# Designs tried in a protein design chat: VHH binders against Protein KTI12 homolog (KTI12). Part 12

Target 1, 302 residues: Protein KTI12 homolog (KTI12), of Arabidopsis thaliana (Mouse-ear cress) (q9lmh0)
Amino acid sequence: MALVVICGQPCSGKSIAAVTLAETLKESETKQSVRIIDEASFHLDRNQNYANMPAEKNLRGKLRSDVDRSVSTGEIVIVDSLNSIKGYRYELWCIARAAGIRYCVVYCDVDEAHCRQWNKERSDRGEDGYDDGIFEDLVRRFEKPERRNRWDSPLFELYPSREVIDKSSPVILEAVTYLTKTVDSKTQDVRILQPSIATQAARFSEANSLYELDRATQEIINAIVEQQSLGAAISRVTLGNELPPIEICRPIGLPELRRLRRTFVKLMGQSSLSGPPLPTDADSAKRRFVDYLNREFGGNNA
Short names: E, the ipSAE of ESMFold2; O, the ipSAE of OpenDDE; V2, 0.75 times the mean of E and O plus 0.25 times the DockQ between their complexes.

## First folded at step 1 (VHH)

Design m8 (framework vhh_8emy_2; at its last look DockQ between E and O 0.05; V2 from the best seeds 0.00; counts 0 for: pae E 13.2 > 2, grease 32.1 > 24.2, SAP .682 > .668, placed apart)
Fold by ESMFold2, look of step 2:
Parts: C-alpha cells; structure tokens; sequence
Structure m8 (fold): chain B 302 residues (1-302), chain A 121 residues (1-121)
C-alpha cells in the first residue's frame, strides 16, 4: 500500500532502479505485491511519446489514470517514467494522499554527460533511445526533486553513474524499510498521507495544466521583451494567435515582467490544486495571463 | 495561524435560499483562491465552487451551476456562497478551503469546522 515515483533525467537508470526495488520488495519478509507502471505498457515508441507537447501530455495523462486506478488495489505501485515535471509529481502525490497511502520519490541523480552517453549507447545498440532534439529538450525541462517540497519527500537518492544499483544498495534497502515498516507504532520515520478535501478535489484536475501555464507565460514575456527591444518607448504589444493586445504605457523591464509572471503562476497554480483545472492548452493559458497583465498595468487590484 | 470559520448553515425547506459565510484570518486572504467543498454523511468530499484571488474567475460543479453563487470581499477577508433553490441532495456539511501555494513549496490543507446545511421538508 504505497506509491513510489521514480524520477530522473532520460537514460539515468530509472528502469533498473524500479525493477531492483520491485524485486527487493517481493523478496522481503512481507512479500509485498508490487506493480510497475511504465511507458512500455502503452506500446508506443519513446520518441513518439515525447515528439511534441500533445503526445507528451497524453502519455502523462494515461500514466496518471493508471496510477489512480492502481492505488486502490492494496499493491505497492511504482511509477517508472521521467516524472520530470514538478506539477505532475504533485498530482501523483495528491493521488497517494487521497488514497491514504505511503508516498516517496526515488531519484536517479545522474549528470547530463553520463545520461547523454548512455542515450547514445542505447541508440548505437539499436535500442529505444531518444532522438537528440527530444533528449536535449527533456534535459532542459527537468525539474529536480527537492526535499523541501512535501510531494518530493521522503526522497531516496540513487547515483547510478557512481555505483551499481542492486538489491544490496543501501538506498534501495532504506526505501524497502520505509515501504514495509508497520505503521501502528509511534514512529517518526514514516509518514502516512491523510486525505483532505482540497487534495481530493485536486486529484480530479487535468494533468499538465500547471505545465501549460508555466510555458505559456514565459512565451508571453519573451514576446514582450522582443517587441520592446524594437525601439518602442511606449507601445501596444500585439501577440497574434487571436490574443488581446497588451497596453503598455511605459517601458516594462525584465525584472518586473518576471515578478508579475511568478506571482500569476503562483496564484493560478493555487487554484488548480483545489478546484477545476487551469486552461488545458497554451492559447487559453496565454489569454488568462494577458488579462492579468492588463489588469496589473491598469492597477485593478485594490 | 491560518483560520477559517464557516457560518450561515441551518435547517431549511426545499426551494429555500441560504447564504454561507467564511471568515478568514492569519494569511493574506486576497492572495489566495478560495473554494467551497461539501461532505454528506457517508460520502467523500465534493467540490462545489471556486473563486480566483481577485474574484474575476468563478467555477461551479455541474450539480449546483445556476443555483449557487460564490463571491468574496477581500477587504473584510470573507468568502460567501449564496445557495438558491436548495434541494434535499444539497444537505451536507459545507467547508470553505484555501488553495495551496504550489510553486513556493508551501501548502497545507486548511478548512474550518464546517457549517451544516440540511434541506428537509
């Protein structure tokens, strides 16, 4: 009765870690029933899954749905995917919390150079490696798990480039101990997540809504900076794509734009945790951000 | 300390109206989206409505759309739910809830003790 999220850069040894953990759990005294949910179960090529944003979003949605169904079965569920997006890991954590089960992240911490080398070796062997463009995009977008984030905790860090990951690995044994320890004692090492009204509501939000918001808002900022650099002292920024224009009565610097974006993303992200999801596509997310900016530039927040 | 206190519940007849209030303290109310959630006996929590931090965006569950109206007054740090055309199916304990600040890594499930709404003939 647990959810384990495997996390790491592409080609960082996640599948070895997942299989090792599952085998060690099955051999434990408790003889735990373990299920690995991975991308292979959907019979789609790795490059097809990550070829574009819609494909990637579809993959994450399928994985999340399978996790949601699986946590009610009493098994230990291991999610073997990139799990590189902080918002997505949060959604998985919400599923675990709603189900009242243990949760942890197992992070394969491997530097980009080794990951790149292993990806090339996989491709050279004719195995399912990532195309260079897709690989570099995934590396760039990776959001490292952090212990200060409750949805990334407890965090079990593995270093596949520095050591062999097997059933004797100390971190694997620590994770097994955490996942199999009896809860009905007063222990300080194990946290059982508790369902909440907010977590239950967020469990049904659409996956990737926060990701779409994050990317869309950055694109708007980039467009504003680019248009201001073309020499307009005070300008009306037009964005195309049927978006309303942004009325700027004075030059707006990058630090102020970044502050406004961060505030907007933070506030909108709060909404998606407890209610209906944020916009499901980039254009809808952009429209919301443009509306926010025009309000802020007009001072409508008294 | 974050505090949310719901009030305004009661026993009413079908077709009646009722206005719920939620008094907030201990945080910057105007920086957070707010929600109403309800829980009937023996059932899990059900999302009812949400309102953005500014009040500019609202959303409703299908079961209450057109009958319920969420609003907020940021100066008084108060969230409201106007419930019209009440049905027996609306009977539940109603909670207001503050949304989490996901991006800063600070989040907590905050709700009050709730206010009981009973719709019975």
Amino acid sequence: as target 1 above (302 residues)
Amino acid sequence: QVQLQESGGGLVQPGSSLRLSCAASGFTFSSYAMHWVRQAPGKGPEWVSSISWSGGSTNYATSVKGRFSISRDNPSKTLYLQMNSLRPEDSAVYYCARDYDFWSGYYEDYRGQGTQVTVSS
Scores: ipSAE 0.000, ipTM 0.187, lowest interface PAE 13.2, mean pLDDT 75
Fold by OpenDDE, look of step 2:
Structure m8 (fold): chain B 302 residues (1-302), chain A 121 residues (1-121)
Amino acid sequence: as target 1 above (302 residues)
Amino acid sequence: QVQLQESGGGLVQPGSSLRLSCAASGFTFSSYAMHWVRQAPGKGPEWVSSISWSGGSTNYATSVKGRFSISRDNPSKTLYLQMNSLRPEDSAVYYCARDYDFWSGYYEDYRGQGTQVTVSS
């Protein structure tokens, strides 16, 4: 089970990508059942759907609802739409996460000029093209997916203007591999989305890491609060477990600690491809948080 | 302020059924996936079930699959957990939890006070 979000500017070849992916998946060894959810399935006119914000919102709502109903069917669901809004991709990601399924984004990366040309060609052929005003607006509002974003990851990038998109496309095959790969304890490259950090899934997943991070940092905060409550001008908080002490030059209130914790968790959650991997265990998380606190507290004394 | 209030727990015999409720307030309930988690004495918290914002998709832990059913009523901002064929090992404090808001960048544990479920002969 998986949710695939197709993303791209208007007339960027999204439908071709979706169909190609679907067909390749069906022909794969796993013979996966695939469902494509697209705008056409709703019998909606493109120009009507994107005529104004309310219409577009309505379209997105319909798609979202259909996706939500479909992700539990055991099928691979492919959402073939612009999916141009980051927030909307996030919503779809949340659906996948709640369902506990695999998730990825397929991005058709095409420059505006080619998209415009293709739109014109469609119109010339009597196919459903976008009106010029609508087209320009959509292009202007397009938010490119970024690998650093969880709701845009993993990201498979196609270049329909540079390459032929077919079943032999390396990126298509890579996506298929990702979507059909069996997950074992050693599989690190497949991300099965798990519920919120508030819920400990039994399996060592990214979600577990976040949970551990949350728990670990909370424990540190609690320790600081507890030690400060003991009334002594505490210049140093000792946490045990071979953790470095937290050096505090002043009493730190709970609101400030909470703020720092939030910031830290945010920083850790931002899967910067370039940043250190998320702590895999509570101790590592604690250590990093302690280091963060010491840095934050020491910087105020410079 | 996000508030979650669980209810419906109690002492029941094995094989019996319970329905838990969670009243939500302080946030747009219909915009978030919701979860049930439980914690037994001496054990860590265990995820039980999740439901999407619309209720269109659900997920269950293997241990409760086929026996428990999660549902929600968005107008009343209430989350439910129907627990059938209860077993002693289901004994725990049950919490409802809101999905984290990634956009806020804050991972807060939004769970209620919990409701005790005890399954004993």
Scores: ipSAE 0.249, ipTM 0.691, lowest interface PAE 2.3, mean pLDDT 84
Fold by ESMFold2-Fast, scan of step 1:
Structure m8 (fold): chain B 302 residues (1-302), chain A 121 residues (1-121)
Amino acid sequence: as target 1 above (302 residues)
Amino acid sequence: QVQLQESGGGLVQPGSSLRLSCAASGFTFSSYAMHWVRQAPGKGPEWVSSISWSGGSTNYATSVKGRFSISRDNPSKTLYLQMNSLRPEDSAVYYCARDYDFWSGYYEDYRGQGTQVTVSS
């Protein structure tokens, strides 16, 4: 179980990368089941999907919804689309984290000139290509994935303009290895490294406060989802190390947890203007989020 | 094959500084959180410090906080531990360790061979 996000400029070889990865996974020693989610499943032409902001937002909503439904199937899910917007890739990463599955980005790094040529060649052959205006708009708005961002990592970079992408491509094999690795006490020495004494996280820099807040809160959501999936009657979620437990009176679904996290992050952002300051470190962020969840779940304080 | 190779250990005087390095290979270094773990004579392994995949977040055991600094150089695939104001109780074999995943804290799946640090007069 994993979510793979294919990313790149229009006409950068993304579908070839998606198919090659899927077939390599299916042929691996583990014989992985793979599902590709792409724009073709919605039966809209390419230019219609990107003609205006509402159509584009609707397409991303449909893709995200299909991903959200698919991540519980036990398959490796590959999202084959532009995935060009950083915020949208972040949302996909959040779905993977909440589901407790592996996540990675496969980026087809092709310069604009080659993408334009391939788009023209596709159109000349009578295949689906982008209209010039739509192509230029998509290129202008493309947000390149960056390895330093969690929602863009691990990042597997392919260069379709400088190399043939096939089942023997080193980057494809590295991605397959990442996606198929299993915890085996005989082959992988997975150990828990718990601090014997309370730790102090580095303080948030102003530039990183939002990203560390998002990370910290998503780790809490993941723990709740994981513990609920294992137990039939979970009334308390234990997070360890200095955090209070989360008391729940009923099973909490993933959509509700996502909504609560979004509300919390928004409230913390607004507090910078009129209320308490933002948390100064990851542990403080986790503590405030746990306190927030306990307040929300304990709507009947007896 | 995942490989982690530590270096920089040695015999130093109390109050001295020492910088440990760990060269990583066989995986995408920038995609994983990394740890330093030590094992002193007569003691079990002790977690020392962690650094996130990007270097944006660091954590320290209380015993080393304010004296040690963890850092990483993703382009060179190297992890570092700067140790200042060393004490005899810091004497141990220091291991570089890879986190199981970049969002799982305090888990390791691979560890290097270790480098010996001895602090004595």
Scores: ipSAE 0.000, ipTM 0.351, lowest interface PAE 11.7, mean pLDDT 75
ESMFold2 (binder alone), look of step 2: mean pLDDT 80; pTM 0.821

Design m9 (framework vhh_8emy_2)
Fold by ESMFold2-Fast, scan of step 1:
Structure m9 (fold): chain B 302 residues (1-302), chain A 120 residues (1-120)
Amino acid sequence: as target 1 above (302 residues)
Amino acid sequence: QVQLQESGGGLVQPGSSLRLSCAASGFTFSSYAMHWVRQAPGKGPEWVSSISSSGGSTNYATSVKGRFSISRDNPSKTLYLQMNSLRPEDSAVYYCAKLSWGEDYYFDYRGQGTQVTVSS
């Protein structure tokens, strides 16, 4: 059990760091179970999340609450967000300390010019980029992690603008070594408990079932957006061998996809009380969402 | 285990052509959209081109549109990038990738890359 805080400027390569770290941990000798908590699960685009201070504070509160619930699951929890405010990183450190688990910060150190360029490139591709005003405000208010602070240590620094971040990156390997260490006399953390076979089957729990459903449906939306970026006239989106394809005959905008996802998640939450039970795993959740989308899109529209 | 192996890079003069290749193994190549991404020293990854699983749809970054052509051969599990009218700005390490989006761009998987240098 550990808590990993990913930190960095907007558009600084944080998600590549989080995913690379998670994959390397899963492939480690100890076969660690890893969970990533991110902003994408909350049904709001990044500009809505950072539109004003109350919205931003609300986002941090939701992320902190999710972390607090997740640190007792026996998994390594990675929180992938800006984590730009020292006081907020302190709060996350307090959660780890109270839980008696290992803690570290992974910092993606990218200069403003590169972050600005990557934000523009994201927007040019029709992706979820930051509005200029929001981007500049976030950059101005960023509080760089300091190794001397307990809540910023140990600090693992990555440079996505200078080097490729992958499973062979020395800093990633150093972080993995730290996170998979056996408990010693100088650290007061506990070794991660291996998940049971039932837990390893990605079974949804009562404590986090809606969060897991939310994440699974976001993965489907991301796949649709990716495949639609290839052309305007895609008539089917293929999601792998276990899922039926999504049949579309018109371009589906991101706002419509987000609305449908929000409606589906709310509907599943409501119907679980009197209708069919909630999906028991991520694959079942994805399949139900794909079926829902196919119904909403009206089939092949031949 | 998923493997992507790029080749075909080199040192060329401005205005020249190169064809890059990516040999894929360890997954069902014909079921995945594939992408070319490049990274120059001191810059982050830049998306260059995409191709659908069947090869029926392609997309290109504005900076390369009309000069580059992406293609694939599913039986041989190979992805190609034909680069024409090369410019010094095209100098980068080119990666074959499956690209996903989250808070930032991230690679589902990518190879070791192939270096392209355009210089007179």
Scores: ipSAE 0.000, ipTM 0.192, lowest interface PAE 14.8, mean pLDDT 73

## First folded at step 2 (VHH; framework vhh_8emy_2)

Design b2 (at its last look DockQ between E and O 0.05; V2 from the best seeds 0.00; counts 0 for: pae O 9.4 > 2, placed apart)
Fold by OpenDDE, look of step 2:
Structure b2 (fold): chain B 302 residues (1-302), chain A 120 residues (1-120)
Amino acid sequence: as target 1 above (302 residues)
Amino acid sequence: QVQLQESGGGLVQPGSSLRLSCAASGFTFSRYWMHWVRQAPGKGPEWVSSISGSGGSTNYATSVKGRFSISRDNPSKTLYLQMNSLRPEDSAVYYCAKVTYDWGTSFDYRGQGTQVTVSS
């Protein structure tokens, strides 16, 4: 069992690396079951996924969720995405650690010029390329993995612009070896991530909780906006899923809703440090947010 | 099984012309975009040109635009690359390729390639 994080700039050959690694692993003596989690599986356009910060965050959340579900299956999971943010790689590392599985990063090291060229060529071929603005932004925000970082280690570096990435690639083979080595008491080079009991699970839980919180609250806002759009005199927003209705005495504008959401998220974040634990699931988050909204809206009638 | 076989490469002088051919088999040729890619020593693969199944649409890398022409004959299942005004920098192994997945500049099916060397 292992988690492999593919990392690289846009159009750096990440998918090739992922597939090559997967195939090599499948052909290995250990016949490991391998799963690739990629952006394409979400049937989202690249430019849509990275159109803005919320979209990107959503993508990361989806990927993370899939990874979290997959690491318990006993498979080698390969995350094929940009994974350009060191914090996100850390999150993935935390997942691996919590799962007690092996972890590594495969970095497609390609210079920006080549990536840009390849992106252009993709576009010229009529394939899904990144828009120029998006591409430049992604390149700008890219955080190169560093071996000194735990969440970037061990680091396997590929150079797709210099070499053909195939099953015979030394780095691929090294990665496969690392991923398939049997761990005995003498094996010092394979880092099996041990779940640290208390603090890191809490952070991961917190990160996931924050994500769920963000998603849950956004869904509530969307529901409110949608229902308000259907009728001017809506005094009650019904959310379904056994959630209490939101009592609205007046139309609430999106800016106000966003403000309330922000405040709520902030409060929940602060409370996690000194107060009740963060909601563990989306439904709980929704419920708490709904309660918050009702309190905020009811207090003004007071 | 998908098979692609490139031919027509050789050693030529700068400014000369060369025509590459690719014989395709094992798939419905006319349904697929076909591509030419090249790889120079010490360099990664570079996309050169693409042509739609019908031949109605063509695309070219900036580096070859105006000099190279891609074409196809669907009845004979043959892809062509007319290379004019060849330059030393065009020296590479040229591959015809079929793409089934979007892997960037990597192609799922390609031939053995044909060597093109442009030198005085």
Scores: ipSAE 0.008, ipTM 0.274, lowest interface PAE 9.4, mean pLDDT 83
Fold by ESMFold2, look of step 2:
Structure b2 (fold): chain B 302 residues (1-302), chain A 120 residues (1-120)
Amino acid sequence: as target 1 above (302 residues)
Amino acid sequence: QVQLQESGGGLVQPGSSLRLSCAASGFTFSRYWMHWVRQAPGKGPEWVSSISGSGGSTNYATSVKGRFSISRDNPSKTLYLQMNSLRPEDSAVYYCAKVTYDWGTSFDYRGQGTQVTVSS
């Protein structure tokens, strides 16, 4: 049995973290079911839930009540909400302690500027984003979890703007190990549970953030699509004054371009762990992606 | 792993209706917003419609609002687009998509799409 509190700024990747954790737990050998408690179960959208302090308190009360009922069912319970108020996290911790179950916080640590842009991008792709006033109020009132507080510990930090969050993420695996461990010794578990890998993950440079790499490579794909639409793109696509042209022997569609981009991003992530450093800026990332595409298209010529 | 398979396109006359389907697998379908995006020959991708994981919230591009209806069936992991009062400008390859990350405007296109052609 356990209670996991997902925490982070609005639009910081909390829902992907919650789903990834739940799926990874289900693949483990645990005998307990896993459930996610989220805001969608209350039939109100983000802007209604956070329109004013009474609405927000009502949402937190409903979530807390659902958590309180759920911790007695023998499940691993994941609370996927902002969980931004330290006093509220303390209340959830008290529920877990009263039930005698494990507790942890999973924190999606993303800077405010990225969260702000991701909120806009959510709306731009046709989803429901936070209204700007509500978003800025939530950002202002966010209280970061701190390891020194026992109601924020153990703390597992994720960096969705820098790293792919999937079942192989070291921090996800550390959280799963903590949540599924069958033997617990106070002194031994303190040493075992210290997140040594998380401290090294913070050494990744800002210039090679996953978000920045994804945006840079998407710009190249958009340019290729646009030039092919002009009818001149069969043999050569020009991308600008600073980039070499891309040599194409045949039209290439969006699905293949997206596949090639996904492969490149994966290769860059693997290189940052065991090979050469990631590119230091977006222009270097674009140039390396163009070189990659030319090699892949050249292999298709034969 | 992630699989998206579009179907239901065809050649129709203006004013006709079509219903597109998208079969999904390899991910927790009910937890993701799903999208329809279309691409006409010689043009960039155009967002058409989106639906929340529960199905409780839907959004439409202005050009299709009132004519198209997005829906989903979570038990069968199927996304739908009902297209009524079709016009020649609706002619395109239609893709269903999700996002991979919780950011960006980039869609994860896994299928070949389904061709819709509206002409006499």
Scores: ipSAE 0.556, ipTM 0.845, lowest interface PAE 1.5, mean pLDDT 80
ESMFold2 (binder alone), look of step 2: mean pLDDT 83; pTM 0.842

## First folded at step 4 (VHH)

Design b3 (from b2, 18 letters changed; framework vhh_8fcz_2; at its last look DockQ between E and O 0.04; V2 from the best seeds 0.00; counts 0 for: pae E 20.2 > 2, placed apart)
Fold by OpenDDE, look of step 4:
Structure b3 (fold): chain B 302 residues (1-302), chain A 120 residues (1-120)
Amino acid sequence: as target 1 above (302 residues)
Amino acid sequence: QVQLVESGGGLVQPGGSLRLSCAASGFTFSRYWMHWVRQPPGKGLEWVSGISGSGGSTNYADSVEGRFTIIRDNDKKMVYLQMTSLKTEDTAVYYCAKVTYDWGTSFDYEGQGTQVTVSS
């Protein structure tokens, strides 16, 4: 059981890599069952799905949901999509971890110029190429996988512009070996992800910490806005997740809430550099933010 | 043990409305995002909507945005999906799912789902 995340620029040969890997795995001694999850499986048009951020988010949601369901089947699941967003790869990593399966990233490393050329060629052939604007946007937003990141590791790098990707490719074979290797006492390089309570803490670590912090604080803001909309005389905002209430002596406008949120996030970012560590989990982040708000609101009453 | 029980599905004509319900137990309900996902015939699982533990945040797939509304009652440990302006493409088995982590992306699917069929 494993989750393989294919990653690369648009038109970087990801599908070839995915298929090649799948075929090689099927032919391996272990005769692994392999499933490829891709955009085509959803009958999605590339230009429609990447036309804007909401559409792209929707696509990622579909793929993620399918991955989450599939990782429990005992198969090797290959996600053949752009997977260009670091945060999204982290999400997939979380799924793998929760499922207690093996995880790796296969990166098709191709320069932008080649990708652009290949996109054009596809379009010229009447294939599913990206519109120029969409292509450039995707290229611009691409976040290269890094070996130092746990959600990008282990990282297998292919160079489709320099070499033929086939079943004999050393990197493909290495990936297959990693995916099919039996765990023994000597196999330190094979990582089987285990679900852990500490997984929550990991969400606020490293490169995704600010993202998670932003989301957590946004939820609090939304809760405040929602509760205030229910009545003008709300003196206390009750939050879920066993969070302390927010004491408010006056209605707080959205602009002020946004300002406070920005300030808090900034402070937390600075603290990560010279102060106490970032919250280790979402609840902790929310609690800290709630405390911050209570302090800010209480100070105004003085 | 996490238990999720979906209900409220049925046969409806295009343009019609349905309200799905999910009863949750076996965990601190208010702590977790709750989601609706669906599986159309012959297709993979599709994410539909999510709501935060407090109910203060909601997300929707583009395909259902403006038509579907997710709400929750933490006292009753219920999550609902109000579906309006239903389309044939909304036909699917709908599942309620719990996120395993706060703001996480892993889901617990323990229910049998509820069938929604939109047909003229």
Scores: ipSAE 0.006, ipTM 0.209, lowest interface PAE 11.8, mean pLDDT 81
Fold by ESMFold2, look of step 4:
Structure b3 (fold): chain B 302 residues (1-302), chain A 120 residues (1-120)
Amino acid sequence: as target 1 above (302 residues)
Amino acid sequence: QVQLVESGGGLVQPGGSLRLSCAASGFTFSRYWMHWVRQPPGKGLEWVSGISGSGGSTNYADSVEGRFTIIRDNDKKMVYLQMTSLKTEDTAVYYCAKVTYDWGTSFDYEGQGTQVTVSS
């Protein structure tokens, strides 16, 4: 079982990479079936789905939901979409981590000029090319995968403008080797359970911890905003009998609170790869976030 | 040093009920998800259910959803599995397990297990 995220600029050869990888996996000595989840599998209008933020979020939601269902069936799942938003790749990584399955990114690294040319050629052929305004917006919003980020690793880079992508490509073969190798324990001191059971159980633990973290931090933000709205000045926010108060040296607006929350959740998500586990319950999540906020609000002369 | 001790298994007829118990020690129990996994005769381990550290979130395998209930008591450091409408397919050794935080692909710790046999 594995989750593969195909990533790249619009019209960068992602579908060719996805199909090539899938066919190479099917020809390997693995018993696992392979499924490609793509935009065409949902019969989606490309320009309609990227025309505005609600439509784009709806597309990502459908893809994410299908990924979530598919990882429970024991297949190798390949997500062939733009996957250009690092937060969305992080969400897909969370699904894989929760399922305890292997995860990787295959990145089609093509310069914007070639992508633009290929998009025009698709439109000239009467195929589903991106409208120019949508294309340029997607190019500007593209967030390149980076090897130092755990949710972008392992990273298998392809260069479709510089080389032919086929079943003999060394990068494709390297990815197949990674995806088909026997699962090993990450520690020498623990028992290795059979992958089918361990994979299913691990899938749910991390995703639920991230959900609890997200909900708990939002509740704290809401409480802070409510208490600050009550009077002319509040320098000490009381959250409940079981939580320490938050010491505020200045009024803190909702935009700053939302930025601090996003930063905290991102840091916790990154650290869960090799550091202490995420909080597994709401009370732990709230206390950790309160501690974070108090550190950020320390005695400034602002 | 992590210790998980299962109990409550036994022989029961199809349609019957059992409650399994797991006593945990050697770690901060309330901070971790706890799980039940099972090993049917001649087969590998199958995941059954999981419960969050607070007990606020529960998950079940499709084959047991609606029939099994996972419960925890953080004061007593206990996890329970209430099983109802038991089927012959539920025959297995049941293990209580703690999730690993290393790579997230395995359960690092399980007890000695408790046998559940469902037969006429």
Scores: ipSAE 0.000, ipTM 0.107, lowest interface PAE 20.2, mean pLDDT 72
ESMFold2 (binder alone), look of step 4: mean pLDDT 82; pTM 0.829

